# Miniprotein binders against b5y8h6, part 21

Target 1, 289 residues: b5y8h6
Amino acid sequence: MQKVIVVTGLSGAGKSTVSKALEDLGYVVVDNVPVDLLHNLLELYEAKNQEQLVAVVVDSRSLRHQGEVSKFVADLKDLKNRMPLDVIFLEASTDTLLSRFNLTRHLHPLVHATGSRIALIEAIEREKELMSELRDVSDVVLDTTGMKERDLVYQVENFIGKDRGPEFYLISFSYQRGLPTNADMIYDARVFQNPYYVDELRTLTGLDDSVAEYVRADHNYGRFLDLWVELAERSYNEHIKMGKPYLVIGVGCTGGQHRSVLVVRDLSDQLTKNGHKVITWHRELGSVN
Key: E = the ipSAE of ESMFold2; O = the ipSAE of OpenDDE; V2 = 0.75 times the mean of E and O plus 0.25 times the DockQ between their complexes.

## First folded at step 19 (miniprotein)

Design q1 (at its last look DockQ between E and O 0.75; V2 from the best seeds 0.00; counts 0 for: pae E 2.0 > 1.5)
Fold by ESMFold2, look of step 19:
Structure q1 (fold): chain B 289 residues (1-289), chain A 80 residues (1-80)
Amino acid sequence: as target 1 above (289 residues)
Amino acid sequence: SPEDLRKLLEQARRLVEMAKKAEKQGDYYYAFFRYLWAIWELRKALQLETDPERKEKIRKEIREYLRKAYELEEEMEEQY
């Protein structure tokens, strides 16, 4: 049997988006599955043994009391011993969930009374407490606060594909040809001494050691590089809290051949040494590292 | 190792399939970064591969996907 995906989490946190993403990846998705039916459903698919990709989305109405949640946790642990199974838990901030319920006007499973904003807030907070045991045993927890639908799809695909996912994309570019339209941040490498005015370096690139030696000799280079590494890492940490999957940094110089290429190279080396997965694209050179 | 090479190639092919689907749907931003990622995996596979014929197949794939990435970058500029 192929790995089974169980989708659970807070009401309004994005289960429908995850369901659609799994369908696009070839999963047979069974939605709104009551927890007490889960064993029988999965045993049916196991008995078929047809290499079917199966995902189940658990019905929130089955998880209204602590006893039901604790039983479900026990069932998941038992199922994991019998078959390859991963649990995706979706959550979001109370403010985000409030906004989503107000816009869609869907009934929250723990609210039986009409209309009260206080009742909805309390229902959301009660669901968070109720589901905490399940959250703690889930294989991945996706916080969808501030996350665009596309970003959630991306994270589901990364998890399913066992992708380690790049944390940084670094793009060297020419100001003459224009900025990368998809960069989150732009670093201006024109502040460093220009190899173009040295005859032996003019036709080389920032991948050549002689160009690297020349640009690194700029008295500002080391300090700017250190600050840019720190800024990149701090910016990344803040952006992932908002559900962004990676940070895109453009580094530019006039021709895109020398200074920007070297900065991307050195920035990538430092970020990689710090444990990050980094992809570089030297746009004007046609190379990816 | 042979297992590492197989995993890199499988990952790259999966990323390309995702990129092609996104491209067809007009999501050029998503497709672009998936192609870049696929190329990155293929470059690692190229370093592990020892057979000249299989190395050339990998190089050909890298060239194709790099061409796609530049095309998509132009498409993203048109959408702005």
Scores: ipSAE 0.489, ipTM 0.857, lowest interface PAE 2.0, mean pLDDT 85
Fold by OpenDDE base, look of step 19:
Structure q1 (fold): chain B 289 residues (1-289), chain A 80 residues (1-80)
Amino acid sequence: as target 1 above (289 residues)
Amino acid sequence: SPEDLRKLLEQARRLVEMAKKAEKQGDYYYAFFRYLWAIWELRKALQLETDPERKEKIRKEIREYLRKAYELEEEMEEQY
């Protein structure tokens, strides 16, 4: 974990959410620090406790004109040479920012009066221009367009954490008991031959070798598994672009005991082999691997 | 290594604290996945732990967090 984080970006892009996430990770967060005091503040915190994690939030309230931004950028460059410091820049599309401001009824920092929609657009564009130099020197640029708050939090946690979190959550389930409500995608394992009608297999689960052998003998099993792995990886890549660095896949069969369990196991094995971090949860069996 | 084990346990604890906080805030979705993540870390720890009593403690925690995950899933279903 970097000891010092600078959070900056466009108004309405989610700085408050990031700040809260950093606090939850153990950072002391200082909001709206004057640029001139940034260096002294950081040195003070380092001198006080080298183990203390510090985050500083800087926004357009502190950076009012181009000269201040340029100075700040210069200061950041200097600080990076002296301490482990990362800069996170938050942004979003103009349309997204407009919608957020409309919903929150907060005034844009660059808008002094009950501004027209036009005035707000102009303010957003002006801020983008103002912050462009800072964006260019940022270590991470997060586009929060379309992100839910929880996804942004997850993104921050993954960035700050030494270890990346799980990339895939695979959930086996029974269609009879309902779909997982939190799944991004559902695979239907009922397409394979059903071991339930085999007396020797009925009482077993997809974790048992005999069940595995039976279902894997299906002529479509290998093909579907390959397709599902590919789909999972491609979907994951798109989700990352959307700001969600994990994918939840539900795999269903009728009872949630045999085929779905096996598919989750085999998907997990293959995805893990491909270098992914995978969590499995067999909902109906009550197990997590 | 003992250090690896410590790191895993610490990570699991942190995840659980995050889950609990989220649960209190009504973010059941976030809490659910944090518990699953914690369990995943604890299972790794369980593989490294050699002391039987410590293993049992880890197993108990896993069972507890599994129960929490199931409860949260039910809560999410009720919201829809």
Scores: ipSAE 0.568, ipTM 0.861, lowest interface PAE 0.9, mean pLDDT 89
ESMFold2 (binder alone), look of step 19: mean pLDDT 85; pTM 0.838

Design q2 (at its last look DockQ between E and O 0.46; V2 from the best seeds 0.00; counts 0 for: pae E 2.2 > 1.5)
Fold by OpenDDE base, look of step 19:
Parts: C-alpha cells; structure tokens; sequence
Structure q2 (fold): chain B 289 residues (1-289), chain A 80 residues (1-80)
C-alpha cells in the first residue's frame, strides 16, 4: 500500500469523492497544499510515522500557471525518488465537466464570474492544457466520464489495497472452449510445435518436463517469450495510466493443456524474476498458482 | 514464520470478503480476480503451514474459491 498519494486533476473530475474514499481507507487527507510546502509536509509525515497514510490534494487553486505546474512536477519526481509516492490524476470529458458544473457548482476556479457557457468551456480547456504536464507524469489517470460516485470510490478501493495487488493475471485456456472474456490481451501459443501429436506427450500437460522440453525446442519459442514479456510490461505501464493497476493476459492453444500452460508458466517465471507479482490460472487444468 | 503465515491467511480472508461484496453488487469481474488473488495467497500459506489439519483446511478453502471463480467466469460469459 502506497503510504503517500497525491490526488490531482481537473476541476469537477471527482477529487472530493476520491479524497473521501481515501479518508475511509485510513488516509490523512490534506487539501489544497501550497506547492512550495509539499516537500516539507510529506517529509514531515513520513518522519513522524512511517505507517501513517497521507494523501495530498492539489488542484488548480494551487497551480495557477504553467510555472507552478512545472515546479510541482519537478518536486514530485524528486519525492518519488525518496519515498513511495503515487500520483492520481482525475479527468473527464469536457461535456461531462460542463454538465457537472451546471448541476452542482456555481463557478469554475478559473472563472471569476458567473460566465457564459462559452466561458466555462474555455476555462475547462485552459485547465486541461495547464494540467497536461502533470497528467503525463501521473502514475494513474482516472477518466471519470460516465462514472457514478460509487464507481469512482470502487476504483480507488481497487487501486489502494492494504497490500500491493498482483500486476499480472495470466490465464491459460483452450481456443476450443472459448476466449477468456475478462482478458485484456491474448497470446496465441499455437504458433509453436504441437506436442499433441507426440504419443508420449499427449496425455501430459505443460507442467511436465518432457512437454516443456519439446515445446521449448521450437526455434521461435525463446523469441516469442521475450517479446511477450516486453509487451506485457509495456502494456501494464499503460494500463496503470488508465487506472487499472493490473493486466490480464490470456494464453491460448488448441486444447489448453500443453503449450498455453507452458507459456503461462514461463511468462510467470520471467515476470516474477523481473520483480512483478504474478498470478496464474490454468483454466482447463483447474489450478491457480 | 508463523507471523508470515498469519498475514497471508488474513490477507486471503480480506480478499474473500471483498470478493463476496463485489459479487453481491453484481461486479463479477472484480469478484473473480479477488478470488484468484485469495487462492494465490492461500497457496503461499499452504507452503508455510506444517500442521496437516490446517493444511487440509487451506486446501478445502482453495477448492471452494476455485469453484466460485469458475462460476463467476460463467456468469460473466452469460452477461455478454
């Protein structure tokens, strides 16, 4: 569980909801902290109690111009090197924000008077531009478009666990039995030589050494495995930015017993070696590791 | 260590509670992965547990949650 969280994003995107959710999770939430004091504040909290969860909300009230945003970004980078810190950026579509402001709020922080619809649109777009650099360096970007408050709370709870959750779920499956409906990405293990046609291997699984040796002997196996690891890690990083701190990969073969199982095992081993928390599920074998 | 074992079991319990809550809310996707995570934690616990009776209890829980995961997968498929 990250001990320090910075919550930022567009006005009307749901920072208040996130703040409340974090409070419910045990975070001490500090709202509207001046950028210049952020470093000192965070250090102070860490020094007092390493177990204390701290969340800091920073918005356009504190970041009024590009210079302040740039400074803030620099400070965040520095802090990340010194302590476990995650940055959550909240956003929503312009239409969504317009609707929310029309319904719930009288004034946008960048609008000095009850302005026209046009003025509000301009303010929203200006804020998007202003916060763009911060968005780019955020660990998680949550698009709250179409979300109810309860959904946003749920996303926060999913992201903020007591312990860091699995980064990868690897699912071996049979194409004959259908694709996993919950997979983000599918790898096709049928590209490798098929052990099914070897009598000695047919009754075994990808967990058996003899099957492993046979499939690994394929001239493409090592190359594909490397590519799949790289793709997995890159995809994971992008998923974090989309507010989903895990990636679900389905690995399929014809029967779901040999090649897919082996690939999942080997992917898991390599990703684990790379420092990732990986859960595997062999759907057709009925095992989770 | 015994402490490590306790932590794993507590984590698994928490995950299961989260899964059950999600299931009640109709979030089968979330529940599914929480069960998988719980099973993973329990498997780690199983490696540390030395008491045969406790091991069997853990195995029983793993089987139960695995069954639930399969059920949830089917429910998700039916929603599409």
Amino acid sequence: as target 1 above (289 residues)
Amino acid sequence: SPEDLRKLLEQARRLVEMAKKAEKQGDYYYAFFRYLWAIWELRQALELETDPERKEKIRKEIREYLRKAYELEKEMEEQY
Scores: ipSAE 0.678, ipTM 0.896, lowest interface PAE 0.7, mean pLDDT 87
Fold by ESMFold2, look of step 19:
Structure q2 (fold): chain B 289 residues (1-289), chain A 80 residues (1-80)
Amino acid sequence: as target 1 above (289 residues)
Amino acid sequence: SPEDLRKLLEQARRLVEMAKKAEKQGDYYYAFFRYLWAIWELRQALELETDPERKEKIRKEIREYLRKAYELEKEMEEQY
């Protein structure tokens, strides 16, 4: 059976956006499923079609009391023992959720005093406390605070992939042509010895070993590469906290043929050795590594 | 394993469909990175595939999607 996705989390945190993303990935999404029916529903899909991609979005109204949450946690543990199943938990800051409820005008499942802003704030905070046990056992927790809809879709798509999606995109480029438009960071490889001044190297690229040997011989090369690897990894870790699951690094030199290509090659090698998924694009050569 | 190869090919297909949808919507940067990701998956599939004819089919797909990535990059520059 294909892995089943159960979507749960705080009311207003983005379940409908995740539902749409899963449908785009080929999932049959069953929305607003009461927790009491989860077991029966999944057993029926398992019996009907072992190859079907199924996602279930749990009805928030089924999780009003701690007893219901604790039973749901137990049910999820039982189901995980019988089928491949992952739980996505959606959350956001109280301020973000408050804004979303004001915009949509939907009643929070725990609101007792309809229309009161204080009652809504208290209901959101009570739901966070109530759902903490479920959050703790979820396979992925997606914080949608300040996240654009497109960024949430990307997070879902990365999670659903066989492995995590790419962590780094490294683009070599020519300063003469201009910066890559969507780069998060730019590394300037013009600081290294320029192979252009060596006649035998001028027509080659940073993919050629003789160019690589020349540029790596620059006394600063090893130090800069080490620092750039460290900066890339630290920057990546901060980007995932902010909801952007990959880092785009442009590496430039004047012509985009020699130094930038080599740096992307070596940076990719080091990040891959460190366990990262890295994609390279040599813009001026038109190749992917 | 054969299952690993199948999963790589299925993932690449999904990524290409996402890229095509994004192109239609004018989201060229999203499409560009999805094509690059699809190519990366296909390169791994090429490493696992042993049949010469199926390998060539994968190479042909890689060339097609590489051409799309080039085209998207040009479009993004022209819209500058």
Scores: ipSAE 0.481, ipTM 0.846, lowest interface PAE 2.2, mean pLDDT 83
ESMFold2 (binder alone), look of step 19: mean pLDDT 85; pTM 0.836

Design q3 (at its last look DockQ between E and O 0.63; V2 from the best seeds 0.00; counts 0 for: pae E 1.6 > 1.5)
Fold by ESMFold2, look of step 19:
Structure q3 (fold): chain B 289 residues (1-289), chain A 101 residues (1-101)
Amino acid sequence: as target 1 above (289 residues)
Amino acid sequence: SPEDLRKLLEQARRLVEMAKKAEKQARELEKKGDVEDALRSYYYAFFRYLWAIWELRQALELETDPERKEKIRKEIREYLRKAYELEEEMEELKKELEKKE
């Protein structure tokens, strides 16, 4: 059976946008499903077509009290033991949710009064408290604060779809031609021995074994590489907290031919060995690996 | 292995379609003067082309038929060209945005 997506989260956080994006990816999306019906619904889809991409959007009216939330959490844990399933939790800041409710004029599930900003704020804050247990056990938490509808669609396509996208993009570049666009971090490989001043190595690249041997022989190479791998992984973890599904690291040297290329190669090898999906672009060489 | 090859080619096709859709959206946003939003859509398209190329390179290693291999190489060259074109467009837009600030 293909992996099932269960969409839940705070009222007004963007479940309808996620639903539309999943439909565009080929998912059959069943909206406003009461939590008590989840088992039956998923069993029916499993029995009829195991190749079917199924997403379920949980009815927020089923999650009004802590007991209901705790039961839903237990149900999700049971379902995960029986089928491949990811839980996607949507959230946003109180200010963002206020703006979205005012724009749509919809009633918040936990408020009986209409139009009062204070009552709506209190309802939003109560929902956040109520849903904290569910948030803590969700596989993916998407913070939609300040996020435009289109940006959420892109995140769904990259992070939630059938296969999870790359966690790292590593770009080797020449300082002479400038930094890559949208790099989150820059590693400076000019700190290592420069092969350019060795006649036999000048016309080669960081893809050639002789260049690799020369640069790896630098006293500091191994230690910097180890630290850069660790920093990359820790930085990635911070990025997922902010809703960005990948980290872009530029590695530069003067010409972009030797040291930066080797560092990207070795970083990619280590990160891949550690279980990450990594894509590399040697900008000055015109290759993707 | 034949099933793995099919999955790689299918995924590359889907990624390119996502990239083209995002590129179209970026150009419309650029026409409207929404430079920041246009850049975000261009970034999305750019990384989708890189991902597609990555899938195609894996497929190239599995493919054995010389004619089908050349077709894959042609696609890789096309998408590499697209990635470089997008980078240039993104640099120009980013420069324009920073100048206005």
Scores: ipSAE 0.570, ipTM 0.862, lowest interface PAE 1.6, mean pLDDT 84
Fold by OpenDDE base, look of step 19:
Structure q3 (fold): chain B 289 residues (1-289), chain A 101 residues (1-101)
Amino acid sequence: as target 1 above (289 residues)
Amino acid sequence: SPEDLRKLLEQARRLVEMAKKAEKQARELEKKGDVEDALRSYYYAFFRYLWAIWELRQALELETDPERKEKIRKEIREYLRKAYELEEEMEELKKELEKKE
């Protein structure tokens, strides 16, 4: 776990939720620290207790002008050279932020008490501009658009391991046994020639080369695989916007042993080659890769 | 490297701890009648177990000691069993949620 975390971002983006999540993970959270004291504070923590997890929350209350932001960025760069430090930047769409402020009736730091909806929008946009330099140097940018509090907590907990987690969960399954409960999308592998009727292949699985060769020989296999990869990636991108930075895809065949297993393998391989982190589960085989 | 192996095992352990926590939360929420939130918590537990298993499988590729390998395999089997159990629970909760909608 990273010992020092700086939490920053847009007002209303979920810093309070993240702070609480970090506290629950054992971090000492310091909120609203003047930027000029941040360096000293972190050095003191490092010197006195190297084992203590520390999180510092910095927001527009402390960074009101471009000069302060620039200074803070410079300080962060220096600190990163001296200690393990990660910067998390939280953001959300203007519409989301507007909605959240309306619900909570909290005042935006850049808006006076009598601010109109227009004034709030302007303040949000201004803050985006102000924090843009900081966003650029952040180690992780979390778009909390569409996220519930629990979702955000989940993402933070995953991030603490310096890993956002898998982008894809691919589950092979049997239609006879039912769909995966948590699948966002289902691919039907039954469209390919069935190896079950080949005596030599019946007792094997989609993990075996002979089965793979047989199913891949289907004239539609390559085309469907390409389409499914493209669909997966496009869907993933949209899910990120909805506050779900992962996609669960179920791939089904009749028995869940041959075609579905193979498709999951090949999808996983291609998505991994494309730079994605992919977890696979062959439900009917009892294996996870 | 030994360091890589250690990191994988540590990551797996962390994931399992978080999974157990999420599972506990899910049970509590279920008792309170918060079925939707319970279901979400079960999902998180489920995914973390699968992720942990993935990490452990990577560790198996690096581990050379037979006894340690067997220990990892045993853990994988345990967490896989948990994943199956959670799937059943999630299915039941999903059905309940559908009835309420």
Scores: ipSAE 0.676, ipTM 0.901, lowest interface PAE 0.7, mean pLDDT 90
ESMFold2 (binder alone), look of step 19: mean pLDDT 87; pTM 0.874

Design q4 (at its last look DockQ between E and O 0.79; V2 from the best seeds 0.00; counts 0 for: pae E 1.6 > 1.5)
Fold by OpenDDE base, look of step 19:
Structure q4 (fold): chain B 289 residues (1-289), chain A 80 residues (1-80)
Amino acid sequence: as target 1 above (289 residues)
Amino acid sequence: SPEDLRKLLEQARRLVRMAEKAEKQGDYYYAFFRYLWAIWELRQALELETDPERKEKIRKEIREYLRKAYELEEEMEEQY
């Protein structure tokens, strides 16, 4: 669990909802802190209680021009080197933001008067441009387009746990029994030689050494495994930018007993060695590790 | 350590509460993965536990939550 969270993003994107969710999770939330005092504030909280969870909300009210944004980004980079700090950036489509502002009748911070629809659009676009550098350095970008408040709360809870949540869920499955409906990505383990046709291996599983040895002997196994690890890590990095701090990978073979199980095991081992928290589920075997 | 074991068990309990809440709200996807996470935590706890009776209790919980995960998966499939 990150003890320090910075919440930022576009006006109307849902910062208030996130702030409340963090409060419910035990964070002390400080809203609209001047950028110049952010460092001092965070240090003070750290000094008083290392166990205290702190969230800071920063928006365009505090970041009025590009110079302030750039300074803030620099400060964040420095702080990340000193303490565990995550930055959450909230955004939504222009149409969504327009709709929200129209419904709430709140004035956009960059609009001083009840402006025309055009003025509001211009303000939104200006804010997007202004905050672009900050978005680029954010750990998580949450696109709240089409989200209900409940959905956004769930996203925050998924990101914020007492302990670091799993980064990967690996699910072995049988193509004959259907694809996992909750998988983000599917790897096809049927590309490897099939142990099912070996009498001594047919009744075993991918957890058995003899099966592992047989499938690993495939000339493509190592190559595919490496590619899948790389793809998994790259995909994960993109997923966190989309507001999902975990990746679900289904690995399939015909029966879901041999090749898929082995690949999940080996992927898990390698990803774990790479420093990732990995959960595996062998759907057809009924085991979670 | 005993403290590590306690933390794992507490984490698992928290995750289960989250899963149950999500399930009640109809968020089967969220609940499913929270149960898997809880099971993973319990597996870690099982490795640290030395008391046979406590081990068996953990195993029973794992089986229960595994069953829930399978049920939730089926429910998700039916929704699509």
Scores: ipSAE 0.698, ipTM 0.901, lowest interface PAE 0.7, mean pLDDT 87
Fold by ESMFold2, look of step 19:
Structure q4 (fold): chain B 289 residues (1-289), chain A 80 residues (1-80)
Amino acid sequence: as target 1 above (289 residues)
Amino acid sequence: SPEDLRKLLEQARRLVRMAEKAEKQGDYYYAFFRYLWAIWELRQALELETDPERKEKIRKEIREYLRKAYELEEEMEEQY
């Protein structure tokens, strides 16, 4: 029961690059599919082989009027109830799209949607308005403004396959050994009571229950953890809107053995319970969980 | 199940190929996180695997990719 990928978005925003990336990953990509054929096509693949990787790129000529877009949205909602399906919506700035059309000399599909030639800029703006309903229900919105082809490929690779890629990476680290330069955010666990000064805890880590009990007993621990979970989820939502594939959070303490390890452990547990895919790296312990 | 174990191992190999490609292209940030993801898949495979010899093979792969992750972290610091 493989997840189906539906690729849609603004004309000129990069659907061909996404198609190529999906083909390279082993997808059967059906390009230029009219929206009227979507149900039949996907039902045939579902019946034939549940292990088949299928992606569909919707024909922009099928989405010239609001009625067609609204019908497509309804069809996508119905299909999502019947099969695992994600919608990737591609967009870019008007200036970027204008440049891409001028360079390639392609005719924008909406020039003919109104029965007369519309200036290219107006056609792009009209398509953005027309597609806004579809954008709002899409699972992934990728802004390709200024993106190299390689970067778009990497973004697609994070959202494909049977299971989505991780949404969070949590890194525990030692301030003495330096901050991870690859983190989007840093949480400082030095604010909690330090197990190092308790003889029986000094040689243990934040993976040990006795260390966990000690640090969790800090009066601020539960409150900070709750706030950090909320901040992580809100930050993730903004990062995904910007086209980033995941959020990277570093959690530090002085030695990187006790407090930061525990915080990463507890953050991971809570985010996982909230339905996120989380990967942790305890940098000073050499473990990935 | 044996099918679940096979899928985890195949996914880990795919992720390593992605990481190696990105590394050759100089994209150490992307490569680093793909190695971490591959390790995560391998740890799940380790939980499903019951054969001691196959378990040790998986542990050796995890150690190799952890070493790669640390090397890439150093490369990212040198780029700044």
Scores: ipSAE 0.564, ipTM 0.877, lowest interface PAE 1.6, mean pLDDT 83
ESMFold2 (binder alone), look of step 19: mean pLDDT 84; pTM 0.829

## First folded at step 21 (miniprotein)

Design r1 (at its last look DockQ between E and O 0.61; V2 from the best seeds 0.61)
Fold by ESMFold2, look of step 21:
Structure r1 (fold): chain B 289 residues (1-289), chain A 80 residues (1-80)
Amino acid sequence: as target 1 above (289 residues)
Amino acid sequence: SPEDLQELLKYARRLVRMAKKAEKQGDYYYAFFRYLWAIWELRQALELETDPERKEKIRKEIREYLRKAYELEEEMEEQY
């Protein structure tokens, strides 16, 4: 059975945008599902077509009391033991949700009648408290505060692809041509001895073994490489928790031909040995691996 | 296997579709990384493909998407 996506979260946090994004990815989206019907619905799809991509959007009106939330959490844990299933939880700041309810004129599920601003604030805060248990067991929490619809779509696409795509993007670059745009981290390879001043190495690159031998002979090289691998893996683990399943590291040297290229090679080799999916882009050389 | 090869090609085309949509909307950072990911899938497909003509077709796709990645990187730099 293909992995099932369950979409839940705070009222007004963006479930409709997530639904449309999942439909565009080929999911059959069943919207407004009461929590009590989740088991039966998923069993039906399991029996009919195991290749179908299915997403379920849970009706917030089914989750008005702590007992209902706790039962839903228990149901999700049971379902995860029986089928591949991920839970997406949507949230946003109270101010953002207030703005969205005012613009759309939709009533909050916990407001019993036409509400004032104070009643709406209280309803939003009560829903956040009720949903905290569910939030804690969700596979990803997407905070939509200040987010454009396009950005939320991209985050959904990132999450759906997390188990398949590269976990590390390693980019070698020239400081003379500028930093790669939106790198999460920058490592400075200019600290190592410079092959440029060795005539036989000047026209070669960090892909050539003679350049690699020269740079690796720097007494600091092994120490920096070990620390950089450790930092990359620790930083990657934190990115997973934030819903971004990859880390972008730029490695720079002056010309972008020798030292940065070698460091990217050696980082890639070590991270791959550690079980990670790694892509490299040698920006100044025109190659991707 | 032939099934694995077709899955890699299918997924790469999906990634390119995502990249082109994002590029049209001006989201060059997202488009850039989707093109790189597509290339990564295509290189794996290249390892599985045995027919010389189909291998060359894959290589041509890789070259095209790499060119797109450089164009996007240039555009991102000009905006900042």
Scores: ipSAE 0.637, ipTM 0.883, lowest interface PAE 1.3, mean pLDDT 87
Fold by OpenDDE base, look of step 21:
Structure r1 (fold): chain B 289 residues (1-289), chain A 80 residues (1-80)
Amino acid sequence: as target 1 above (289 residues)
Amino acid sequence: SPEDLQELLKYARRLVRMAKKAEKQGDYYYAFFRYLWAIWELRQALELETDPERKEKIRKEIREYLRKAYELEEEMEEQY
């Protein structure tokens, strides 16, 4: 991502969240800059400190007429030729925006009076039309429909960061100590033969080769592992569509030391081989891999 | 490479800063996963580090962030 970022988009689409995320990434964020001053401001920042990360947030309050939008687009094109600049456009479905405005009780910038639901819909649609030219020239369009604030932050971080964030978080746990409350799904590793009753294996963990050999010898192990990998990948794809860019899977056994640990390890290996970025946490062992 | 090591450490530190900020704001869920991610990055850095003192420093940080992750998990459970 470029040193200079322009954040724009529809009212209620999440510009404040993106601004905050950019601040956390080291950007100096300037909010609600008049379009007429944007060119001068960006030039001033470049002249004073070319190494400083700068983000400018432009909302529809500054772009009330089509002529202003067209001028802004022209200015952005000019600026892109002069400095490394990216434009991020935020949008969401009309239903999502309606819901957000209802929750926040903020007035839409294009609504002059405490308008009816119909007036708000009309304002949203008008804004979409008004901003369409700007959307077309944006480098990144983020649809925040269905996204929680944390997910939007994650998307921003992924966009700015060199590396894509983790796609999977795999957590081994003990059913006796309770389920991970943040898991999207749970796999039950208790379906496999239990090494706890083998004296030589009881004091070991699923990280040990002898335990691994014993549990993998279960006639169902390979098939379940394959099914769990497939389910994980399919679920991940659906979560992305829902606006969540990662999947959290809990894998449980009785003690959380043998079977669950092994399954997490093997799932991680296979998902990694499939090209996914995977983080593992063995809750009961106190380790992250 | 030494460059890779420095990049990993820088990235881990950034993740920790994000986690701490989120924690202060009461976003324990976000903080939790950022700590896990930071630990993951530090584990990779540990594999590349050759200096014993620096390794121990990284290990110490990992232990600290693991403790934080456990605390945050408990706090999340209380919110549900």
Scores: ipSAE 0.571, ipTM 0.862, lowest interface PAE 0.8, mean pLDDT 88
ESMFold2 (binder alone), look of step 21: mean pLDDT 85; pTM 0.839

